VHH binders against (2R)-3-sulfolactate dehydrogenase (NADP(+)) (comC). Designs and how they scored, part 10

Target 1, 333 residues: (2R)-3-sulfolactate dehydrogenase (NADP(+)) (comC), of Chromohalobacter israelensis (q1qwn5)
Amino acid sequence: MSRMISLREAETLAVAALEAVGVPRWEAEVTARALIDAERDGLASHGLSRLPFYLAQARSGKVVADAQARVEVAGSVIRVDARHGLAFPAIARGVERAIPLARELGLVAVAIGGSHHFGVAGAPVERLAREGLVAMAFSNAPSAMAPWGGKRPLYGTNPIAFATPRRGTDPLVIDLSLSKVARGKVMLAKKAGEPIPEGWALDIEGRPTTDPDAAIAGSMVPAGDAKGASLALMVELLTAGLTGSHFGFQASSFFEPEGEAPSVGHLMLAFDPAHFSDGYLEHIEALFQAMLEQEGVRLPGTRRHALRRERGESLELPEAVVDELRAYAVSRV

## First folded at step 22 (VHH)

Design x3 (from p6 with D31N S55T)
Fold by ESMFold2, last read:
Structure x3 (fold): chain B 333 residues (1-333), chain A 123 residues (1-123)
Amino acid sequence: as target 1 above (333 residues)
Amino acid sequence: EVQLVESGGGLVQPGGSLRLSCAASGFTFSNWDSIGWVRRAPGKGEELVARIYPTSGSTYYADSVKGRFTISADISKNTAYLQMNSLRVEDTAVYYCARYYMYWSGEKTFDIWGQGTLVTVSS
């Protein structure tokens, strides 16, 4: 039912598949690594299962396969136009510029517009933290949540991510969707023909529901109810708003090959703690120590990092996914 | 397929020089990865001697070799080099070329190793 595949083989196959639809080599490598790293972290919904949708959209032209993200620096703001290409190359270009600039200026913003699915929001902030920077990331997405008190979805589930370096160990990583539960859990319950728990979703009339079909037709409940709805609005404005990209209700699906590009927005902030104080790394350990003195408390990101070490350099994938990877790698348009 | 092939090892007298090469195939140099030299000396563990990011030219050297060894890369030949000058008996080791792979999250590991080349420094 499942098969072990090396990271190297999975990367080779994914790169070949992306190149076959016109994605240039470097952009294909970046995208493949992002999807594979999600698999390493146990986040299959953000991993290789998304590759067929990217390939179909590159074939249809909804994703511009060779968009070549455009980067312009305006003081402490790094503006990246993804030009309706894949998000991962745009993220990589922005992060590459942000690292030296944040060290020089103390804080910078990376504003990415005209983009696609952001992937695992915790990953780019972790990368910045491994370079010694404190980081936040935000992205909007096609609508899934209504304004509090409404029933029409206007906001995506809109992740907020944060990471900080730690002295001599893995960064702390916070990666939150603003829906109470991942939308993928509703999709799984639908496929299984099972109800969802109360409190996850609302039907099309804004009423609580345990019916996964009604939930899909309706909206997801925000984490923290009204406060989560307000945070989702904030993320829409910080991302699509600042970049002139599509708000969630204007953004097309990340999955279907037809229609206009989704054109969503992302924002990343990077802070060089040395510009703020001399003792940040030592100071924050006092808080973590106090947390860990409480039995049962784990720092955010610990489970994800432990899964990486357990899995090493191999992935366990459904045999069908491995077979699809091999088939896509040889296909031509 | 992805591989690294070392060459240039051998016997040399103290104070002499050698140049090791590491030819890569099956992958292109990128900002994501670096190429490093790791040595295993008799009675000692593994030591990262030097590494280079071929695209940017950024380098690292262990204190034990700083000022005597120089790492370089030729992107057009997909090859990295380690110039070893003023060799000492304690430099005797098997030298491995390795790729220092970077995951999307920024975590790094050595994921591809060459077969190694023996460098013997003796009189």
Scores: ipSAE 0.525, ipTM 0.856, lowest interface PAE 2.2, mean pLDDT 91
Fold by OpenDDE, last read:
Structure x3 (fold): chain B 333 residues (1-333), chain A 123 residues (1-123)
Amino acid sequence: as target 1 above (333 residues)
Amino acid sequence: EVQLVESGGGLVQPGGSLRLSCAASGFTFSNWDSIGWVRRAPGKGEELVARIYPTSGSTYYADSVKGRFTISADISKNTAYLQMNSLRVEDTAVYYCARYYMYWSGEKTFDIWGQGTLVTVSS
């Protein structure tokens, strides 16, 4: 069963729950907003349904509830230590520093280590785009994919996100998981007691499987097969590698309440188009126009922007999630 | 209940001064969001007069009011202010304070509005 809740009420509830487990207000607000944005964009799997897991991990110490992200700037590199706290505060701090620095230098990198679930990868890059910057984001995650030819998962689904400003309208936003399909679809099949299509997953022996349980125990097939596996490896190296964080196979689950900190890594790049050429917005609009001349073509990000407008100031959330958040909020643990 | 409440409006002669207040309740000023004063003059469209990020103190002013108006915020009182000096007849309007909310994705919107306070500049 689901219930309707206003954005404001959702934020208030989320913040209260986070504060109840020791997350400071600023960090709580940032986190709440990140999850709510996921809901607004119709990405419920990355929305408030994640918060109970964050809260449980904060209670157990798996997430450092009162972690304060540390930022260091050297040249074009912004280093952020999330200190095993939530990811969103660290992301926010990095983005904040990246905006003016990118405008100054033309290109900067935000490298975040010791972090947690990155959330919707397209969101931070959209924010940068709304500030007039072209941006990319990378994150590794607990293992879900095996190297090509292998059977043991080593890489996360390792999203790649991209955004660019557009003239007089919302940014273009690309957000890609490097698995052929979302793990959530496998979970849905499992719940329904249905097989999954061939080519989605491998079992623990590295063999193709249509059994959801075997798939969950095994690995997800990379998008584009070997190509996707290579891209996932690139992301591992750019994120966990550069930051000295845990690789996918070293990272604990974002869903388990107890254990070691996941301590994953993120990388964001921010480009100031003005440093590269004149007339960037006009130039890229020619490409978009050419794309849109073809029937059926939609620019990436169109759906999320439309959903935001459609949803307005309300969300539909599972009642169970709302109840659980309320329980945390009143418990003051 | 979340609300912004304006006060301080009234009738003043040209060259006079007024100080508007915007008191917030049900929420606290944040570093992410800004507070703005928006005015609606008779027969004219809406104009953002001034904006402040309460924590950083960063401000914006419309060209029409630069040098005459000053926006400020007292975080301890959860209140924003607009000091209006050297008032002109063309400053006559209903003045609204509003929160400019920033989403995680960077999208911004005025999501909380006061009821407005009338400022009349007339000889």
Scores: ipSAE 0.777, ipTM 0.955, lowest interface PAE 0.4, mean pLDDT 95
Fold by OpenDDE, fold request of step 23:
Structure x3 (fold): chain B 333 residues (1-333), chain A 123 residues (1-123)
Amino acid sequence: as target 1 above (333 residues)
Amino acid sequence: EVQLVESGGGLVQPGGSLRLSCAASGFTFSNWDSIGWVRRAPGKGEELVARIYPTSGSTYYADSVKGRFTISADISKNTAYLQMNSLRVEDTAVYYCARYYMYWSGEKTFDIWGQGTLVTVSS
């Protein structure tokens, strides 16, 4: 059963729940907004349904509830230690520092270590784009994908995100998981008792499977097969590698309430177009116009922007999620 | 109930001063959001006069009011202010305070508005 709730009410509820488990106000607000944006974008799998897991992990100590991210700047590199807290505060702090520094230097990197679930990868790059910057984001995650030719998952789905500002309109936003399909689709098939299409997953022996259970126990097929696997490896190295964080196979699950901190890594790049050439917005618009001349072509990010407008100021959430959040908010644990 | 309530408007002579207040209730000023003063003069469109990020203290002013107006915020009182000095006849307008909310994705919107307060500058 679903329930309609306003964005404001959702935020209030989420913040209250987070504060109840010891998350400071600033961190709670950031986290709430990140999850709500996922809902707005129609990405419920990354939305408020995640919060109960975060809350449980905060209670168990898997997530350091009162963690305050530490930021250090050296040249063009912004280092952020999430200190095993939630990812969103660390991301926010990194982005805040990146904006003026990118404008100054032309190109900066935000490297976040000891972090948690990155959320919707397209969101932080969109924010950077809205500040006039071109941006990329990378994150590793608990293992879901095996190296090509292998059978043991070592990498997460390791998203790559990109955004650029556009003249007089919303940014273009690309958000890619490096798995052929989202794991959530496999879960849905499992729930429905239906097979999954061929080519989505491998079993524990590294063989293609259409059995959802075997798929869940195995690994997700990389997007573009070997190429996707290579890209996932690149992301693994750029994030966990550079930050000294846990690789996918070392990272605990974002869904398990107890255990060691996932301690994954993120990398964001921010480019100031003004440092590269004059007339960037006009120049890229020519490309977009050419693309849009083709009837079936949509610019990346169009759907999410449309959904935001369509949803307006309300969200549809599972009642169970709302109830659970309320329970946390009231319990002041 | 969330609301912004403006006060401090009135009649003043050219060259005079007024201080507007914007009191927030039902919500607390956020580090992510800004408070702005928007004015609407008769027959004219809306103009963002000034904006402040309450926590950082970062401010913006329209060119038309630079050097004359000062926006400030008292977080402890959950109130924003607009000190208006050297008022001119052209400053006559209804002044609204509004929250400029920032989403995680960086999208921004004025989502909470006050009822407005009338400022009349006349000889």
Scores: ipSAE 0.775, ipTM 0.955, lowest interface PAE 0.4, mean pLDDT 95
Fold by OpenDDE, fold request of step 23:
Structure x3 (fold): chain B 333 residues (1-333), chain A 123 residues (1-123)
Amino acid sequence: as target 1 above (333 residues)
Amino acid sequence: EVQLVESGGGLVQPGGSLRLSCAASGFTFSNWDSIGWVRRAPGKGEELVARIYPTSGSTYYADSVKGRFTISADISKNTAYLQMNSLRVEDTAVYYCARYYMYWSGEKTFDIWGQGTLVTVSS
């Protein structure tokens, strides 16, 4: 069962729930906006359905509810310690510092350690793009993929995101999971009692499997097979490695209410095109036009932009999620 | 309940001055969102006249009002202002204050509007 709810009501409810478990107002607002943005983009798996897990983890101490992210700037590197709090406040603080610094230096890195679920990876890079910057984002996550040729999952799905401003229109946004398919699809198959297609997953022995239970117990196949595995490793090193955070196999689940903090890492790069060449926007439009002249081609990000317009000021949420958030909001626990 | 309430509009002669106020309730000013003044003139579309990020003080002005209008904000009063000097007949419009809401992705939209205040510049 689902219900319709306005964006404003959703935000109010989310903020109230977060505050009820001890999250300060600013952090709560940032978090709510991140999750709502995921809903707007049709990425419900990264939207408000995540919040009950965050709330439970805050109650248990797995997430430090009142964590204040610490920011340090040294040269072109912005270091952010999320302090085992939610990721979104840390991301926000990093992005805020990155914008003016990138304009000054031409290229900066935001390195976030001791963090949590990164959310929709395309969102922070889109924000940077809307500020006129080209941006990339990387995050590791609890383990889901094994090294190529291996069987034990060590890496998360480790998304890579990219965005660039465009002349007179919305940014181009690329958001890629490095798994061939989303784990959520396997979960759906399991729920339906259906097999999954070949090539999606490996069992605990590293063998291909079409059994969703075996897949869940095993590992997800990397996108592009060995190439994807290598990219996932790169992301692992750029995020958890550089920040000294937990690797995927060391990170606790984002869905488990108790346990150690996930303490994962993120990396964002921000480029100021003005430092690289003249006429960047005009130059890249030539490429986009060449792409768009082909009938079947759409630019990355087109779908999310369209969905935002279609949805307007309303969201469709599972009733159970709404009820749970209300329960938290009222309890002040 | 969130609300913006404009005041200060009226009739003024060309070359005159007015100061508009926009009082916010139900929310507080932040640097995440901005406050803008949008005007609707008869027979014309909407024009963003000016906007301010209250905490940082960063401002924007339309070319049509640069040098004549000044937007400001008093955080302690949760109020934004538009000082309009050297008013012209073409400045005649209903002036609205609005919150320019910023989404997590950086997309922005006016989501809270005042009722508007009429400014008439006529000899």
Scores: ipSAE 0.776, ipTM 0.956, lowest interface PAE 0.4, mean pLDDT 95

Design x3 (from p6 with D31N S55T)
Fold by ESMFold2, fold request of step 23:
Structure x3 (fold): chain B 333 residues (1-333), chain A 123 residues (1-123)
Amino acid sequence: as target 1 above (333 residues)
Amino acid sequence: EVQLVESGGGLVQPGGSLRLSCAASGFTFSNWDSIGWVRRAPGKGEELVARIYPTSGSTYYADSVKGRFTISADISKNTAYLQMNSLRVEDTAVYYCARYYMYWSGEKTFDIWGQGTLVTVSS
């Protein structure tokens, strides 16, 4: 059962629900926009279906509803303490400081600690690219992958994202999770009572499995096997390591209202291409032209931008999600 | 129930002044969005005349109106204004108030439009 809702109605509802659990207006608007943008891009697993989990955690105190991220600029490093609040306000604060500083210095880092779910990693790098900056983003998450050769999950699926501006068109956006497949596909197979393909996951003993329940108890296979595991370790160190936050094996669930804060880390890098060379925007189009001349080649990010045009100003959401958000919106805090 | 309602249009002589109002209802001003005035003259396309971020007060003006038009906002009344001075015949147009919305990805769009108010400048 699903329901059609306008983007603006969805935003109003999400903001009202967040305010009802004590999230201040600005932080609620930021969070709502991040989740709605994921819906616009066809990334339902990172969209409004996540909001009830954030709301429950704000009510329980696992998420500090009124945390105001604290920003400190140390040279080319913008340190953001999310203070166990939601990640999206902390990301927004970091990005707004990074834009002018990157234009001044040529290269800056935004290091965010004490944080929560990063959302769609491609979105903040796209935001930076729309300001003319080349950008990368990294985040760790609660453990889902084991070290190569091990069976105990220690790393999250740990996204790596990249974006670059393009002259006269949408930015190129790369957004990669380091697991071979998204964990959400395993969850969908579980709900459908269907097996998963071999090669997606390992059971608790590190053996390949087609059983979604065993996969959930075990670990996800890294994209690129040993190399993907190594990249996941790199992301753990670049994010939780640099920020003094929880590594994946120390981070609590993003879905359960009980327990201590996940306290994960994020890193974003922003580059002003004008500091590196002249003519960057024209130069990179030669590579894209060569790619697109090959039949079947598509530039990363094209599908999500096309979906924005196709979907217009409305969303189809599960009725249960809409009903739960409404219930929060009218509740007393 | 989200809407913008313009008022204050009318007939005025060249060199005269008018003040347009844009009242918002169903939403309050935010730090992420701006309110703009877009005009459409007969046989011409749309022109963004002025834009304001109501909470910060930051403004933008088209070159064609700089020094003559002033945009402002009153947060307590949830209303934006366009003060138009030294009006010219070329300023004759339907003036629309619109919200300039910014998505999380940094993409921006006009997402709420008023019905428009006619400004006629003639002698």
Scores: ipSAE 0.512, ipTM 0.851, lowest interface PAE 2.3, mean pLDDT 91
Fold by ESMFold2, fold request of step 23:
Structure x3 (fold): chain B 333 residues (1-333), chain A 123 residues (1-123)
Amino acid sequence: as target 1 above (333 residues)
Amino acid sequence: EVQLVESGGGLVQPGGSLRLSCAASGFTFSNWDSIGWVRRAPGKGEELVARIYPTSGSTYYADSVKGRFTISADISKNTAYLQMNSLRVEDTAVYYCARYYMYWSGEKTFDIWGQGTLVTVSS
């Protein structure tokens, strides 16, 4: 069953829970908002259901609860060391620096290392787009996909996100993982005792499989097959490579409290379109209009934004999630 | 119960000064959100006059008040202030304190409003 909870109550409870395990107030606030915003967008797998895992990892020391991200600016590059803390404060610090610097220089990079789960990759790029910047984001993750022609997972599902401002309306937001299907669909099939379609995953020997258990033990097929595998490699190099962080095959689980920090990497790029040409915001609407003239075409991101309006200032969460959230909020380290 | 409570409104002559206070209760100031002053004159819409991020001290002002108004915050008192100098008759309005909440996606909304305090500028 599900239960309605206000955004304000959910935020208060999540912040209290994070503070109870030693996360400082500001870092707890930004983390709570990232999880809640994922719920607003209908992305429950990236929402409050992740909070217990963060809490457990803070207790175990896998997440450094009071890590304070270190920011160093070198020309057009903003280097952020998350110092094995939560990703969201590091992202926030990087974005705060990127906005004025991109307006000054025209193009900046935010390179984040020593980090954790990036959350919804579309959200930080949307935030940059709401500041008038064109943005891309990349993150690696613990391995889920093999190199093309191989069978051992080395790359995460490695999202690529993009956003652009639009005059007078919500930004266009593209947010893609590089696996052919979401990992969660395999997990749902497993829970239901049903096969998965051929073409979604490979078993541990690299063979196509319809067995969800074999898929979980094996690897996900890249979106676009060999081309997607190449993009996943590119994301590994742009993120973990540039930041000196763990590649997917070196990164520990985002879910288990045991082991060393995942220490993954992220890269965001921010472009001030005014530095590139005149009239960008007007110019891009010609493309969008041409797209929308075709029946069945929707611009990326419209579903996410529509859900926000429909849900307003309340969240519908599984009862178990609400109960857990309340229980954690009263706990102390 | 979360509240913003304004005080300090009243009558003042043109060219005079007035200081508005906005006391928060039921929540603490966050560097993620800003606290703003919004004014409404009779028969007119809302105008965001000033905003402050209380913990960083970053501020924003409407063109209509730049150089005349100063917004500040005292974290220890959980209170924001609007110092209004060189007041003009056109500044006459009900002044509301409000929290400008920012979602992780960067979308923003005013989510907590005070009851308003009347400022009248007349000779």
Scores: ipSAE 0.555, ipTM 0.865, lowest interface PAE 2.1, mean pLDDT 91
Fold by OpenDDE, last read:
Structure x3 (fold): chain B 333 residues (1-333), chain A 123 residues (1-123)
Amino acid sequence: as target 1 above (333 residues)
Amino acid sequence: EVQLVESGGGLVQPGGSLRLSCAASGFTFSNWDSIGWVRRAPGKGEELVARIYPTSGSTYYADSVKGRFTISADISKNTAYLQMNSLRVEDTAVYYCARYYMYWSGEKTFDIWGQGTLVTVSS
């Protein structure tokens, strides 16, 4: 069963639940907004359904509930230690520092270590784009994909995100997981008792499988096969590698309530177009116009922007999620 | 229930002063959001008069009011203010306070509005 809830009510509920487990208000608000944005974008798998797991992990100590991210700036590098707290506060602090620094230097990197679930990768870069910057974001995650030719998962889905401002309209936003398909689709197939299409997953032995159970126990096929695997490796190195965080195979699950902190890494790059050339917005718009001249072509991000407008001020959430959040909110643990 | 309630409007002579208040209830000022004063004059469109980030104190003023108006916020009272000095006839408008909400993605919108308070500057 699903329930309709206003954005405001959802935020209030989420914040209350987070505060109940010891998350400070600022961090709670940031987290709530991140998850709500995922809902707005139609990415429910990254939305409020994640919060119960975060809350459980906070209760167990797997997530440091009262963690405050630490920011250190050295040259063009912004280092953020998430301190095994939630990712979103760390991301927020990094982004806030990146905006003025990118304008000053032209290009900066935000490297976040000891972090948690990155959420919708396109969101932080969109935020930067809305500030007039071109941005990229990378994150590793608990293992889900094996290196090409291998059988043991070592990498997460390791998203790559990109955004750029546009003249007089919403930013272009690219948000890519490096798996051929989302793991969630496999889960849905499992629930439905249906096989998955060939080429989606490998079993524990590294063999192609159409069995959802075998797929879940095994690994997801990288997008673009070997090319995707290589990209995933790049992301792994740029995030966990550079930050000294856990690689995918070292990171605990984002879904398990107990255990060691996942301690994954993120990397964001922010470019100030003004430092690169004059007339950036006009220049890129020529490309977009050429693209749009072709029938059927849509610019990346168009769908999410449209969905936001269509959804308005309400969300549809699973009743179970709402109930669980309410339970936390009233428990004040 | 979340709401913004304006007060302090009224009739004033040119050169006079008014202080508008915007009291928030049902929510607290956030580090992410700003409070703005928007005015609507008869026959004219909306104009953002001033904006403040309550936590940082960062402010913005329209050129039309710069040097005459001062926006402030008291976090402890969850209230924003607009001190209007040297009022002109052209400042006559309904003044609304609004929360400028910022989404995680950076999108911003005025999502909470007061009912407005009328400011009339007339000799």
Scores: ipSAE 0.776, ipTM 0.953, lowest interface PAE 0.4, mean pLDDT 95
Fold by ESMFold2, last read:
Structure x3 (fold): chain B 333 residues (1-333), chain A 123 residues (1-123)
Amino acid sequence: as target 1 above (333 residues)
Amino acid sequence: EVQLVESGGGLVQPGGSLRLSCAASGFTFSNWDSIGWVRRAPGKGEELVARIYPTSGSTYYADSVKGRFTISADISKNTAYLQMNSLRVEDTAVYYCARYYMYWSGEKTFDIWGQGTLVTVSS
């Protein structure tokens, strides 16, 4: 059961809901746009369904509703302290600084600490790519994966994202989590009462399992097994490590209103290709041409961009999500 | 509920001046979006003439109008302006005010359009 709502109405309602729990107007607008853009891309798990959890955590004080991110620039490093607020305003502040600085210096890092859920990692790198920059992004998250050979979850699913501009068309965007499958697929199998394929997850004793309940209680298998586990460790160190934030095993849930702030970390890298060589945009098209000459090959990000065009200025949302959004928008507490 | 309303168009001789206004209602200017003027001349496609980020004052101009047109904004009146000087016959067009909305991904689109105001430059 779904319902159509315009992007403008959804944005207005989400902003009102966030303001009602003390999020300032600008931070509410930025956050609403991030959630709505995830819906536009067909990434419902990162969209408006997360709004109730942000609202509950703002009410409880787990999220500091009126935190204002602090930005300090040290050479090529842009340090952003999210101060246990929402991640999206901190990301926006970091990106604003990164764009001109990367054009000046050729390469910059944005290091964000004391933060919350990063959202769709592909979005901020795409934003940088639409400004002509090559970009990567990393974030840790509450633990979901064990070290290779272990059974205790220590790492989040820890996305790695990448984007590059392309001449005259949409950027190439890669957005990967490091678990073999998305946690949402395990949740779907649980709801359906169906087993999951072997190789997706381990139970609490570190044994392979096909039982979705055991998987939820245990850990997710890394994409690429030992190599993926190593990448997840690298992401933990590049994000929480560099920013003095919580590692996955120290980070509280993004969903529960109780407890201390998650305090996770993020890292973004931005490269101005003009500083590296002449003719980057023309040169990379040779690789893309060779890829596309092969039957069945698609460039990463193509489906996401096509879906945006099909949906236009409207969202199709579960009826319950629309009803909750309207209810939250009129609540002032 | 959201609107952009243009005014100030009309007939003017070459070398003359006009000032277009674009009043916004149903939304406030933000740091994220810009307001632009797009023109469509008879038999031609659309051209982004100028845009401004109302809060920072940052501007963009098409090469065809640079040095002759000035875009500005008055945040207290929720209104943007296009001052058009040294007008040429080629500037004859319907001028539309539009909000240049930026998605979180950095994709941009004109999402709110005015009705347009006709500027005719002839002798």
Scores: ipSAE 0.557, ipTM 0.864, lowest interface PAE 2.0, mean pLDDT 91

